# Ledger of designs, part 13: VHH binders against Protein BPS1, chloroplastic (BPS1)

Target 1, 306 residues: Protein BPS1, chloroplastic (BPS1), of Arabidopsis thaliana (Mouse-ear cress) (q9lmm6)
Amino acid sequence: ASSISKLVPKEKSDILTVSWMKQAMESLCETHNGIKTLITDLELPVSDWEDKWVDVYLDISVKLLDLCNAFSSELTRLNQGHLLLQFALHNLEANSPQNLSKAQSSLDSWKQHIVSKNPRIENCRAILSSLVQTLNLPKVKNSAKGKVLMRALYGVKVKTLYISGVFAAAFSGSSQNLMYLTVSNELPWAQSFMEVQNTMNAEIKNIFLSDGLTVLKELEAVASGVKKLYPAIQQGSIDPISLQPLKDSVTELSNGIDLVSKEVDCFFKILLSGRDTLLENLRSMGASTLQATSPKKAAGKNYRGF
Short names: E, the ipSAE of ESMFold2; O, the ipSAE of OpenDDE; V2, 0.75 times the mean of E and O plus 0.25 times the DockQ between their complexes.

## First folded at step 5 (VHH; framework vhh_7sr4_2)

Design v5l11 (from f4v5 with D106L; at its last look DockQ between E and O 0.49; V2 from the best seeds 0.00; counts 0 for: pae O 9.3 > 2, grease 24.4 > 24.2, SAP .734 > .668)
Fold by ESMFold2, look of step 5:
Order: sequence, then C-alpha cells, then structure tokens
Structure v5l11 (fold): chain B 306 residues (1-306), chain A 118 residues (1-118)
Amino acid sequence: as target 1 above (306 residues)
Amino acid sequence: EVKLVESGGGLVQPGGSLRLSCAASGFTFSNYAMGWYRQTPGKQRDLVADISSGGSTKYGDSVKGRFTISRDNTKNTVYLQMNSLKPEDTAVYYCATDFVGWELYLYWGQGTQVTVSS
C-alpha cells in the first residue's frame, strides 16, 4: 500500500462524513504549507521562477479562494438550521399538544432549509471545470530544480482539485461535481492516485444512489432521527428518553460542521498568505506593476452578498 | 538544513522487539507527516507506517498489529516500535518526512539496518 491511500477511510461508510471532510481539509493545509518548505529546500526562491509559473499560480489560487468561500457559505447555511433543530427539541421536551405542533412545524422548516440550493455551491462546477482545463504537467527546460518543483505543484493541484470536487459534490448533492481526473502517467504516484480516485468515486456514487435526504452522513443521521420520531409526534406524546439519540446526533452534526468550517478557514488563510508572500517577493524583485489578481482582490463580490 | 537521523537498528531474534527513533531538524516538525519505510535487497522501498501532523496513523498490511508509529512534537522525534519481529522484516529502515502529503515529495534519512535471524 502507499500513503496516498490515506484519503480512503478504513471503512467505506466513513466516506462523505464531516469527520472525513475535516481530515481531508487538514491534509490540504499540510500540503500547501509543504510547498513553502520544498521551495526553501530546493533553494529555488520566487525570483528564479518563470513568469508563466507565477501567472498560473495566481490564477489558480484565486479560484481556490472562491471555492473556499463557497464551502464556508454552505457550512454557515447548514449551521443556521441548528436553531430550528434546537427549537424543535425544546418543544418536544415540553411534550404538550401545542408544543408538539410547534416542534413539527420547526422540523418541517428545517427539512426545507436543508434541501434548499445554495447558489454559491451551484457555481462551484464552473470553477472546478476551469481548474481542470489548466491541469497539466508543464515541460521545464534548463532547470532540474524547476522540474522537481513543477512536478510537486502538479501533484498538489491534483490533490486539491480532487478533494474540492468531492466537497462540491457532497454540498450540492449532485455527483456531477465529482470529477474523474486524468493525470500524467510519468509521475510515480499517478497510478496510486487513479486507484484511490476510482475507489472513492465508486463509493461516493453508491452513496448518491441512497434515498436519504442528504449524502452527508451526520446530516442524514439527524434527518433519520427526526423521521423516526414523527409517528410519536402525530400520536401526541413523546417519551423524553427516546429524544436522546436525536439530541446526540444534532450535537454531533453541529460540532462536525464547526470543525470543518475551521479547517476551510485555515485553508483559505494559507492560500491568502501564499499569495501575499509571492506578491511581496515580486515587489522585492523590482516589479513595476502589481498584478490585478492579488489575494485581497481575489474575493468575489458574490461572496460578499450578505 | 533539513536533517533526519535514524537510530535503534540492529540484530534481533525472531519474535523479538526493536524501537527505532528518528530525530528531525531544520523544519517545523509538527506541521508535517512523518513515516518509516523499508527496503529489502532487490525490491522497492515500501511504506511501513506513517503518522500525520495530527497523529493519524497508517500501516502496511504485513506489519499491522505488530508495529506502532508515534511522534513527540516537543522532541522533534518519530518512533517505530517493532514487536513480534519476523525474518521477513529484515531490511534497511528509512525515516522520511512527507512535506506535501501523498508522498509527493519525501525527504529521506540515511537508514538503519534491522536484521531478524536465528
């Protein structure tokens, strides 16, 4: 086996969990920090980069920042549903006919909220397609160190693009965001990646065949718990002990969403920091014009639509 | 300068135990995954165990349940506890840091010999 297979959880039932998503995003944070260390170890400062590498990096990083903003928007939207769940649980505990009616209404509103489309997530397909169109292993001449760096950056891009595609598919509830990447066969990790992708994509598509409310496991656990309580709500009496499994799943969901949100924010900050460092190094090289794609300009106005 | 120094190898009888250590310097150890790899003569270098910056571990099938990887971020050291050693475990064991993940760029130590024989 290889460590590239760490993306595949030991149990296939752990695919598309918020726990897995947290770990995947942590892995991206490590990977993007590692590029900085690699540049130092190769003694290949940005001043030695070809201009086309800089332009490609800045274009790709702004698109990754857009994906992070979309993912954070969806996580925030899901977390907003938590208030409806807590209100419902409060009323279920009170267990009078009036309170059960309020709880049912709140649970119905929660279900409508959860299945609503997020326009920012719907836009992720276009962003991902654009990133795939620039997925290539450039030929590097006259620099052995440049060749090593470009091969490493290609691998980082493949990893980032694949994981982002899985996130987009999970949040949209559509396997259309799930991509089958074709990677250069001259890289020693390429075969292992293709095996991992095929394994993961097959299981993810199987999850999409399920008839649940959502493909996110922790969210579906809450939905299932709500569904199991509906007969008792209709009968007008709730056993308070029977509420504990739903309470536990609501807490697990909320905690998981918070943890994933923090990792997405961490990744966003790493991407921003990398852009700022690159632009500072370019200014030190005597560049007369700042590029229009600076990290602070990368935030789209549609991300600011609060 | 990035530096990885392995220690703890040696000769041991089947069923015995060894503990390998790898002291790391020249980078922010706590940010990166670390691993142990081994190479037998005439074969490719294979993953034995790895550990993420957050402590998540993975093992090769032939060593699962017998070997344990751990890390001490305060000492910049990664360990491999090898129990129930078999002659098949005879190899040079290498410490590596996985700077970018997925083994996209591995930085290797010099290796330490482990020999398991009667």
Scores: ipSAE 0.103, ipTM 0.498, lowest interface PAE 4.7, mean pLDDT 82
Fold by OpenDDE, look of step 5:
Structure v5l11 (fold): chain B 306 residues (1-306), chain A 118 residues (1-118)
Amino acid sequence: as target 1 above (306 residues)
Amino acid sequence: EVKLVESGGGLVQPGGSLRLSCAASGFTFSNYAMGWYRQTPGKQRDLVADISSGGSTKYGDSVKGRFTISRDNTKNTVYLQMNSLKPEDTAVYYCATDFVGWELYLYWGQGTQVTVSS
């Protein structure tokens, strides 16, 4: 499947799953690694870069790092919620009135935790908006390699923005973060992207229209499981068998979150490494220029007075 | 300059086999994913199979179990073994590089015609 097609889940129901999120983030990692490789293969030293290319890379990279941090923060927050679920499950298994009360309290805390807003995720909108505002395909004159590079960077930016927008929307529970990007029609993949975006966004919107605690499927499954158990908890009697679906959902969520987290971390490292490499190259160029301008100390004519 | 040259296409009977080759040059082959696509007149180009730099493979649903993509990094070549060919497999097959992902294929080959007919 084309890289674009890879992001389209086989089943509509797979959209906004942790599994999908993991794959999407993995795809970003691959994409960004590909750019690094491309830069190397182009044999285009940083010294030959136009300032605008450097600026574009540096600007995008720092903002993407911020997004990664936001996503990581949310994943951590979700993991914290998982602890509440574990505690609840433990108490539910004990099935005593006191334990059931504790379980209920823990579940209530979990609900409150999940519906709470993460300021870092809320800030993603501003970051995304900033990136979208600078979404242009720069014109490159008299550099075939530069043109290739800029086109690639543009594509990476588009892909990253879209996926990041989906993540931000999913994590925030708000469709406001969902991106509707307009891609330059000069690019051969533009139409394909637009089609994918339209298809995906339509499905995502449908998910947002659903009545639920969250748009993440695995998280919603947990929420639904919890909801189903509440009557029994309140009645003071729980069938141990009835806990298994919730246990399974909690496990699935936890595993999924971990996988997504790993990919986000990977993405973060890729971005950081790329940025650091560029900065190091720039520094080295500066140092070389300074050395070149250092006046050759005039060899003092040792007047051997004879 | 990046260059992709497909070969191995031709006429084959239903149930027959073909092996396509794509010779790549102008880039560090081992660092990039490679893919095979096919296109029929008037239709979009569809993914047949791709292989990552690490060797992970993905196939279109219609060719799963019949086609195998592989690569030889020492020869800078990607292969598509096509078995149990069907008339529906008739198309121009294109080799592509996946430098950046998301179908940012910077370069395509000229394609090779595969015709499956009795």
Scores: ipSAE 0.010, ipTM 0.269, lowest interface PAE 9.3, mean pLDDT 85
ESMFold2 (binder alone), look of step 5: mean pLDDT 81; pTM 0.819

Design v5y7 (from f4v5 with W102Y; at its last look DockQ between E and O 0.48; V2 from the best seeds 0.00; counts 0 for: pae E 6.9 > 2)
Fold by OpenDDE, look of step 5:
Structure v5y7 (fold): chain B 306 residues (1-306), chain A 118 residues (1-118)
Amino acid sequence: as target 1 above (306 residues)
Amino acid sequence: EVKLVESGGGLVQPGGSLRLSCAASGFTFSNYAMGWYRQTPGKQRDLVADISSGGSTKYGDSVKGRFTISRDNTKNTVYLQMNSLKPEDTAVYYCATDFVGYELYDYWGQGTQVTVSS
């Protein structure tokens, strides 16, 4: 089980990297899988769940799916940008005036593409806010197992919200999505979480204060590489050797995006599976209740007329 | 039902050693982190040591170098080897499990008394 402390990268420079994002999302996958395991191990059948627990789970899960979809959409959008970069690089390699012009146009399009807003990411704030509003540790009476489950769910929710907020902030280029969660001091991990959050948020804020096109390190590297090539493009002559740094950056970004995408997809599947399992259990319970209430048709006494 | 049963506590002289055991049941032991806490009357329960499902260990500052936490997944048991015991180590020691990985030790044993005295 990945400690909340593992969210803090060893190096400050690793914050808001695609590598960090991958790890963070992977951690969420692990955490959510852990909940599934816990539910199984607690031997707490859904029939014993309070309605409020079910509601909380279903509400959280659907909203998290929405967040995943938003993140996936942004990653897809970034990949689309990658195509523009590839096209640009191809034309830059040709190094003819006509190709250089095409390359410049493609790079301009890429810049415009990257700075454009994704409505799905913009909507993450509302989703996150909604989840934060319900960020309360439910009081569980007369169920030790229920208490454990609720506390676990609460912890998972906190972690998920925080990481999701960081993702939303990073993808939107807005620190407004960054979460400052308040965790109950009754929880043993509350202090540790708050420390991590404070540390991370401070660093993230510093990154947002930078004069870059984006806050994602690998994407910014590409942007910087592009910026460096513009003068040569305009002069009509590019040294092929000068393209290598950009090529490398583009490759790194692409690979990173792919990895993050895979983890987001994994997270999505975990959430969906958990939700489906719960719903199936609920349906089965309902069916059993209906069967129990079905009056045994009184076996008609076949009066054999003797 | 989740159960944690501590054993191995007792009276020991300063400089002595004790080995605490915690037998766990009611969950897949190997999947979860285990920890030892201690509490003195009127004080908060403090982490002594914990061990992750993967075997990573953490120790309280006061017990580093003296205590060793270990686990045997085949026996569903976590151990605390306590060496070079000090009077300050006198406390009720509790075994706990962390189900979520956030140091949420929600299940506790009944505790075992460790008394270090001359």
Scores: ipSAE 0.234, ipTM 0.640, lowest interface PAE 1.9, mean pLDDT 88
Fold by ESMFold2, look of step 5:
Structure v5y7 (fold): chain B 306 residues (1-306), chain A 118 residues (1-118)
Amino acid sequence: as target 1 above (306 residues)
Amino acid sequence: EVKLVESGGGLVQPGGSLRLSCAASGFTFSNYAMGWYRQTPGKQRDLVADISSGGSTKYGDSVKGRFTISRDNTKNTVYLQMNSLKPEDTAVYYCATDFVGYELYDYWGQGTQVTVSS
C-alpha cells in the first residue's frame, strides 16, 4: 500500500534514514512493477506503440539503470567501511594501549572513507538533469490506451526522479541533487505531489544545515559514537560496557545498508527486465517487418562473434 | 478504448439521497483501485471515497457515515451511495482510477453534477 503521501514519514527524524531509503526503494519497485501489469491489462503490446513512446521508455530506462549502478556503487563503498569499524571494535574490546592505537587508526580511516567522493554519485546530477529536461506529459491523439500509458509513465517518472534525487543528494552530501520538480497541472494528483515535495525538501534542507559528518542518520550515529569515544581512547582506558551503544549503531547501519542494497538490486532487475523485454519485442517486430518486405534468412539463427 | 462514465447526478433536496454509478471499460477493472472525487466551486478536487481492488474503503471526513462506496467487479462498476445530502455536498463528482496503483489517480471520467438545494 505504497502511496505518494506515505513518502513523508510520520516522524521528521525518520527522513534520510537508511530505513526510509529502504521503504522508498521498495515503493519504486512496486510502482515500476505496476507499469508491467498496466501494459498487460490494457492489452497494449509493443507492436501498438508509437515510435515516440518507445523512445521515451528506452531513454528513461537506460538512465535509471545508470542511477541504480551509481547507488549500488556507493552502498558497496559504505559497506566496505564496516571492515574498518569491525577491526576497530575488536581492538577496543582488547583495550590495551597498542590495541587502542590500532582502533584509533582504523576509526580515522573509516571517517576519511565515508566522507570521500564517489565519482559515480557525482555523475548522478548530469543523469538527473537529463531526465528532468525530458519530463513532460506527451500529447497522445490517436490512442486512448496510449494516453493512459503515457500518463502512468509520467507519474512513475516523477516519483522515480524525486526519490532518486533524494538518494543522490544524501549520498553526495549536497543539496544540489535535490529535485524541485514541476508537475503538469492537467493531472489531479499534481498538487498533492507538490505538497509532499515541499514538505520533504524543507526538512532535508534543514538536515543539510546541521553540524555533522554526514546527512545519513545511521551513518552519523556511528560517527557520533566514535567521536564520543576518542577522549577515552587517547587516555588509554575503555569501559567495555560503554562500547555497547557504538556496537549497536554499527550493527544497525550494516543491516540497513544491506536492506537498501537489496532493494536497489530489485529495482535494477525490474528496470533491466522491462528494457530487455521491450528490445526483444522490437527485434521480433523488425524480423516480422523483414518477412513482410523480404524473405526470411535460410536456416536457424547462429551465434555470430566479433 | 479506456472509458469511465459517471451517471446518477442531479438536483436533490437537502436530506435526500442519490446513487452515483461509474461504468468502466477498456481495462481489467478488478485490478485497480477506484475512487470518487469532487470539486467544490472555488476549491481543489477532494477525495470523497475510494475502494481498493480488494475492497478496502476510505472516506473523506465530511462524508463518513453518510456516503458508501462499493464496487461490482462483474459489472465493472463503482458506486457511491450518498445519503443525508447537504448543500455543502454540491460539486462535480468524478470517478477515477489509479492505474499506477499508488494514489497517483491519473485517469478520470467527465464528471457528474450533484446539486443540493431547496
Scores: ipSAE 0.032, ipTM 0.529, lowest interface PAE 6.9, mean pLDDT 81
ESMFold2 (binder alone), look of step 5: mean pLDDT 82; pTM 0.824

## First folded at step 6 (VHH)

Design s17 (from i5 with E103D; framework vhh_7sr4_2)
Fold by ESMFold2-Fast, scan of step 6:
Structure s17 (fold): chain B 306 residues (1-306), chain A 118 residues (1-118)
Amino acid sequence: as target 1 above (306 residues)
Amino acid sequence: EVKLVESGGGLVQPGGSLRLSCAASGFTFSNYAMGWYRQTPGKQRDLVADISSGGSTKYGDSVKGRFTISRDNTKNTVYLQMNSLKPEDTAVYYCATDFIGWDLYDYWGQGTQVTVSS
């Protein structure tokens, strides 16, 4: 299978999972490190379009950093819920009327917490729509390096926008955040991408039609486990064996969120490093060019200075 | 300047062998995946074989077991060893580079003609 086809999990029900999100974000980190390496390898300036490309890259990277901040804020919010779940589980194990009351209160607070909207996530659609407007494959004449870089950047944009759209849909609980990207037919990977996009989007829409509290598989497993315990809590009696599936689901969710958070932080750092490297290269070139002037003028200044 | 230069094509008898070479310049060869594609007139290019920067290989179903892709990072060269050649292997063979991963292979050489005929 091509590496683009690996975005589609073997089981379609695994598309909206923190496990998939970890792998997808990890692949974005690899892709953006690759483009940073390519930019360095090709030695700027690349083409007559360098100034426009630099401005476009800097604008796009700021918007991507905003997306990373939104995703990190949601992951932090979900992790805050973990403390409520742990407190509830400890009280359920004690199995006294006082402790069962505390557990139910904690679980109710957790349900309210995960259902609440995150304004930063709601804003992701505006950011993504703005980024889609920049999704153009520019024509480059008589520059092999420029053509390579522009086509590579286009592929990076397509991959980044699609994966970010899935993250926004998953975190917002709204399929309105899904991207429907069109890719130039002149690119050999266009059909493969369209097939992946169609398969993923169809299944994501099906998941959104399900009658669940959340669309993320691991989070919904915890929500389902909580729901199953409510009758026992209200009856005032908990079987310790009945707690193990929920404990396992809580651990799986916590570990998954932690791994996704680490990959989002990695991506943020790669974006910052890329921006800093590009700005340093531009400033270094500017300073060197201004100080050196032409060889004749530089020699003249040194001669007069002596 | 980024360049991919193919060589080693030609006319061979059915059952014969050819070794194609692709010399790369203008980028750090060892960092990127390389592939071989082929095209028959009037048809789209299809994947023959590819090799990752780490050396992992993949082959098209029609050539698996007959062709071998390899790379020499010290020479900035990717090779395609073609054995047990068939008339249907007749095509222009292109060397390509995948600069960002994802099996994009968006940068191509000019190609080299392989003709398998008696």
Scores: ipSAE 0.299, ipTM 0.645, lowest interface PAE 3.4, mean pLDDT 81

Design s20 (from i5 with E103G; framework vhh_7sr4_2; at its last look DockQ between E and O 0.73; V2 from the best seeds 0.00; counts 0 for: pae E 6.7 > 2)
Fold by ESMFold2, look of step 7:
Structure s20 (fold): chain B 306 residues (1-306), chain A 118 residues (1-118)
Amino acid sequence: as target 1 above (306 residues)
Amino acid sequence: EVKLVESGGGLVQPGGSLRLSCAASGFTFSNYAMGWYRQTPGKQRDLVADISSGGSTKYGDSVKGRFTISRDNTKNTVYLQMNSLKPEDTAVYYCATDFIGWGLYDYWGQGTQVTVSS
């Protein structure tokens, strides 16, 4: 659950499945919740933080929220294609020439829908590049607990960047979004991460070389099922038994997208809650600081309105 | 403030045994995975063994069956029992903790020397 080696599935065919994407997002949720636990376990309340640590936390959190919004937008878009698939399946079951014509039109619309560009996914490249440009292990002086926190945030950033890059590459259909991160050699886990990244990237790149409509396995299974039915649709007759593989793949896709969407929503809420808590603490610190700098009590009375 | 202090290293004969200890302080020890790594001059640090907060263990291939990792959460201490020691086990042994929880051991002690020689 928390091992970086667990990101590499046992079989090559399990890479870029929505099932794997669900597990990867679960892993991110666990990792980010772990930062909150770490702050507590170090007894390092926000009141003890240096401004630099606040800046690091806020920078990572705001950009990650933007990535979550992009991923949710794409998952919603893919799920909207489900209506086109259901309408097509209904008409294929009715199996008249009029119904088959409607089904073909709906399947053609679905194919156009899934290959459409999502502007928010297209923008993920800029967000990821910004995070990579600030991917460094900050120097912390005079605080061993601050050093622990900053090193932990660095590792969380590396993990999140890599997984987000894979998601962005998969959703965009472009290996150009695939991350080739270089991490600080001072960190004892750097070699292990580089080996995982190299293994994963090699397999993902091979998937992008294939001749599919998409690189998401469950989505490609639906696309393949549609392609297999086109000759019979154009000939005007569908064997109901030949329809079952497509029905099964549509169900599997819908279930998988729902599960990934739930995990992305969970991740968004974890990030937002952490950001809101930090901002609230900063406002409280400002009020407390103002109280501490108030002038000495003047001789005389304080008055309230009459 | 946050401290990992290794002890128990030394010179032993081939076939001998040592028990390393790592005393931890400055954090809630029971919540975190602990590990032992070793490093020979000019090489990267290699995983020897780790133990999860729940007690699950993992070992490097070269030490499996000879080394045992354990933890005592009441004493904030992790141990490495090293049996059947070989000259290739000679290294500086480091205690480490995984604060981020992804298996990325990111905090280290200063190490203790283990030398296996006639």
Scores: ipSAE 0.063, ipTM 0.571, lowest interface PAE 6.7, mean pLDDT 82
Fold by OpenDDE, look of step 7:
Structure s20 (fold): chain B 306 residues (1-306), chain A 118 residues (1-118)
Amino acid sequence: as target 1 above (306 residues)
Amino acid sequence: EVKLVESGGGLVQPGGSLRLSCAASGFTFSNYAMGWYRQTPGKQRDLVADISSGGSTKYGDSVKGRFTISRDNTKNTVYLQMNSLKPEDTAVYYCATDFIGWGLYDYWGQGTQVTVSS
């Protein structure tokens, strides 16, 4: 079971790695699946839901879908960058003046690509802010099950917002997307969450203070590898052995991105499925009410006139 | 309705043993991690032990080797066997469940008093 404590890696240096990102997203998938399970276990049909519960669920779900799409777009963008790297590596291996020139051009293109902004990621701040503004625990009266559900949804929202904020910050290269969420002290987990948040955010901020091209560790490794090769490229001779570190870094990055992408897709599907299920249930209820109000057409007694 | 009902607390001498039980109802017990926490007046609740739905256990440092958490899914009950009790173990012990996978638990019982005194 994914725990909030798992968000803090054993090694601080593992924060904002593709591995950490995968785990974080996987944790979100598990959490959101857990909510579905909880709803089922509570035996709380949608028909018994207060409107405010439905609103909370629908609001969260749609905005989280938007965030997922943004993250997916960025991962795709990074994969496009990978193609440039592959092309560069191929030309570097050829080690002719012409190929080296092509390689350099490709690497330059990659650098430009990596530093470019993704509008979808930039829009994450607005989405996150919107969600934070509605971060409240609804008061539930006269429903013990409802109370449990609302508390759970609140917790899921907090967790999701925080992790999404970290993703948005990492992908945008801006610490402004980091969330400092305030959780009610009435909740038993509030203090622990705040501690984790403070610890994580402090470390993330430190990463942002670094002089790197990016805050993603594996991406930075590639950048560093590229930087180290430039002098040799300019001199017109590359030792094939010297390419291996960059090759390894590129491979690691690519594999990591793929794994994160899969988890984001999983999360997207979970959200979509949950939302669709809820909407379907609401529609079915509406239809049943309409059918119940439809006057049974009095079967006209065909008075067969004798 | 979700319920967690603790039992088995009481007064015990140092070096003694107690077994706490928590009966769960209102949810599918086997799907969720269960835990024991303890709290003394004026202090925060601290994790004593937890057990995942799969049976993996974790213990607080102060109770390692002395306490054992277990669960019986057929009875919807989680247990805390406490051996070699010390005065420092005096606290209200709470049963808790983790419905959303936080690892911090979001639903708690009413608690049972454990007092270790000569």
Scores: ipSAE 0.666, ipTM 0.862, lowest interface PAE 0.8, mean pLDDT 90
Fold by ESMFold2-Fast, scan of step 6:
Structure s20 (fold): chain B 306 residues (1-306), chain A 118 residues (1-118)
Amino acid sequence: as target 1 above (306 residues)
Amino acid sequence: EVKLVESGGGLVQPGGSLRLSCAASGFTFSNYAMGWYRQTPGKQRDLVADISSGGSTKYGDSVKGRFTISRDNTKNTVYLQMNSLKPEDTAVYYCATDFIGWGLYDYWGQGTQVTVSS
């Protein structure tokens, strides 16, 4: 039996790549937009939700926005490293003793920059742990459509938490952020998700065991290229043609980071838009003299999570 | 309200053909990917075939060249044409939809029994 899951790349070598991260974040954007379509399609407006669920949603959305900000912060920090690499490459091409000294200093600064801790990324562990504690399948009473929507939202939360955990693990260089989610066997996709999670996590752990500067494939390619240049720098003889592979790796990394950044920004905007829509619906309900007679509020639906 | 109703199952001899149908209601069918899964007793459910909202299809290795999935958005129905049936195709066949768009199907019908036996 072959998996049809979009969570697992076709090649194992594509796991923990900036390319995969772009695709994973793009899939989150599609999934969260899909929920808006489903809400409209099923005619289940936010005004049907219980007050406690509204509070939970607002709390969850703020935490997801914080994760997006942390990821954007790290992507910006990694992109700042690009300038150090460009400066080093420029000095290596000049090929004088003074310029080689400046290049080595710049590469050492880049290495230090890449391994330095980002406090926002370190904080992701606490945010993810808090979100996992809210991972409960909501109970929906007296509505078949409501049950479909709540189960879909639960799936969205599972997907969001898992992918966010992989991003946090990759950016922090720590497997502690990697998710080991347990999902309800009531859901038809539960077994398939557990298999995907187990397969992905096993391969990710293997990558973390490798003796590298970073776990991101494109970033490690640049780090490897930098490491290979040290003997030539010490000998004071750099062939400009021998720099092309590193220059190509640097360009590939920079382009990949930009694509991931665009997808993270897209996800941030989707989350913010969803929050604004919720607040607008709450304000419109508060302005209505008919609010006190709403039959939907009287139904007592209990939505405690996603 | 939201329903997937399978039909067309039954008993058939090896080498025979069956056409399964799944009638969807309660949501905008054309917006979502549809799939067919099957399950034999004591085994996990396997994806047989799926079809995207745009009409792109995928098949399980054991059924490629024998089964064809199709959809009719005007009738809110997905079909599975099964040719050259083998005893190992005996299973309960489930229609499923992917509401969240990640390739893990989250809503399933009640299933229809297919038995291939002489």
Scores: ipSAE 0.427, ipTM 0.744, lowest interface PAE 2.6, mean pLDDT 82
ESMFold2 (binder alone), look of step 7: mean pLDDT 81; pTM 0.823

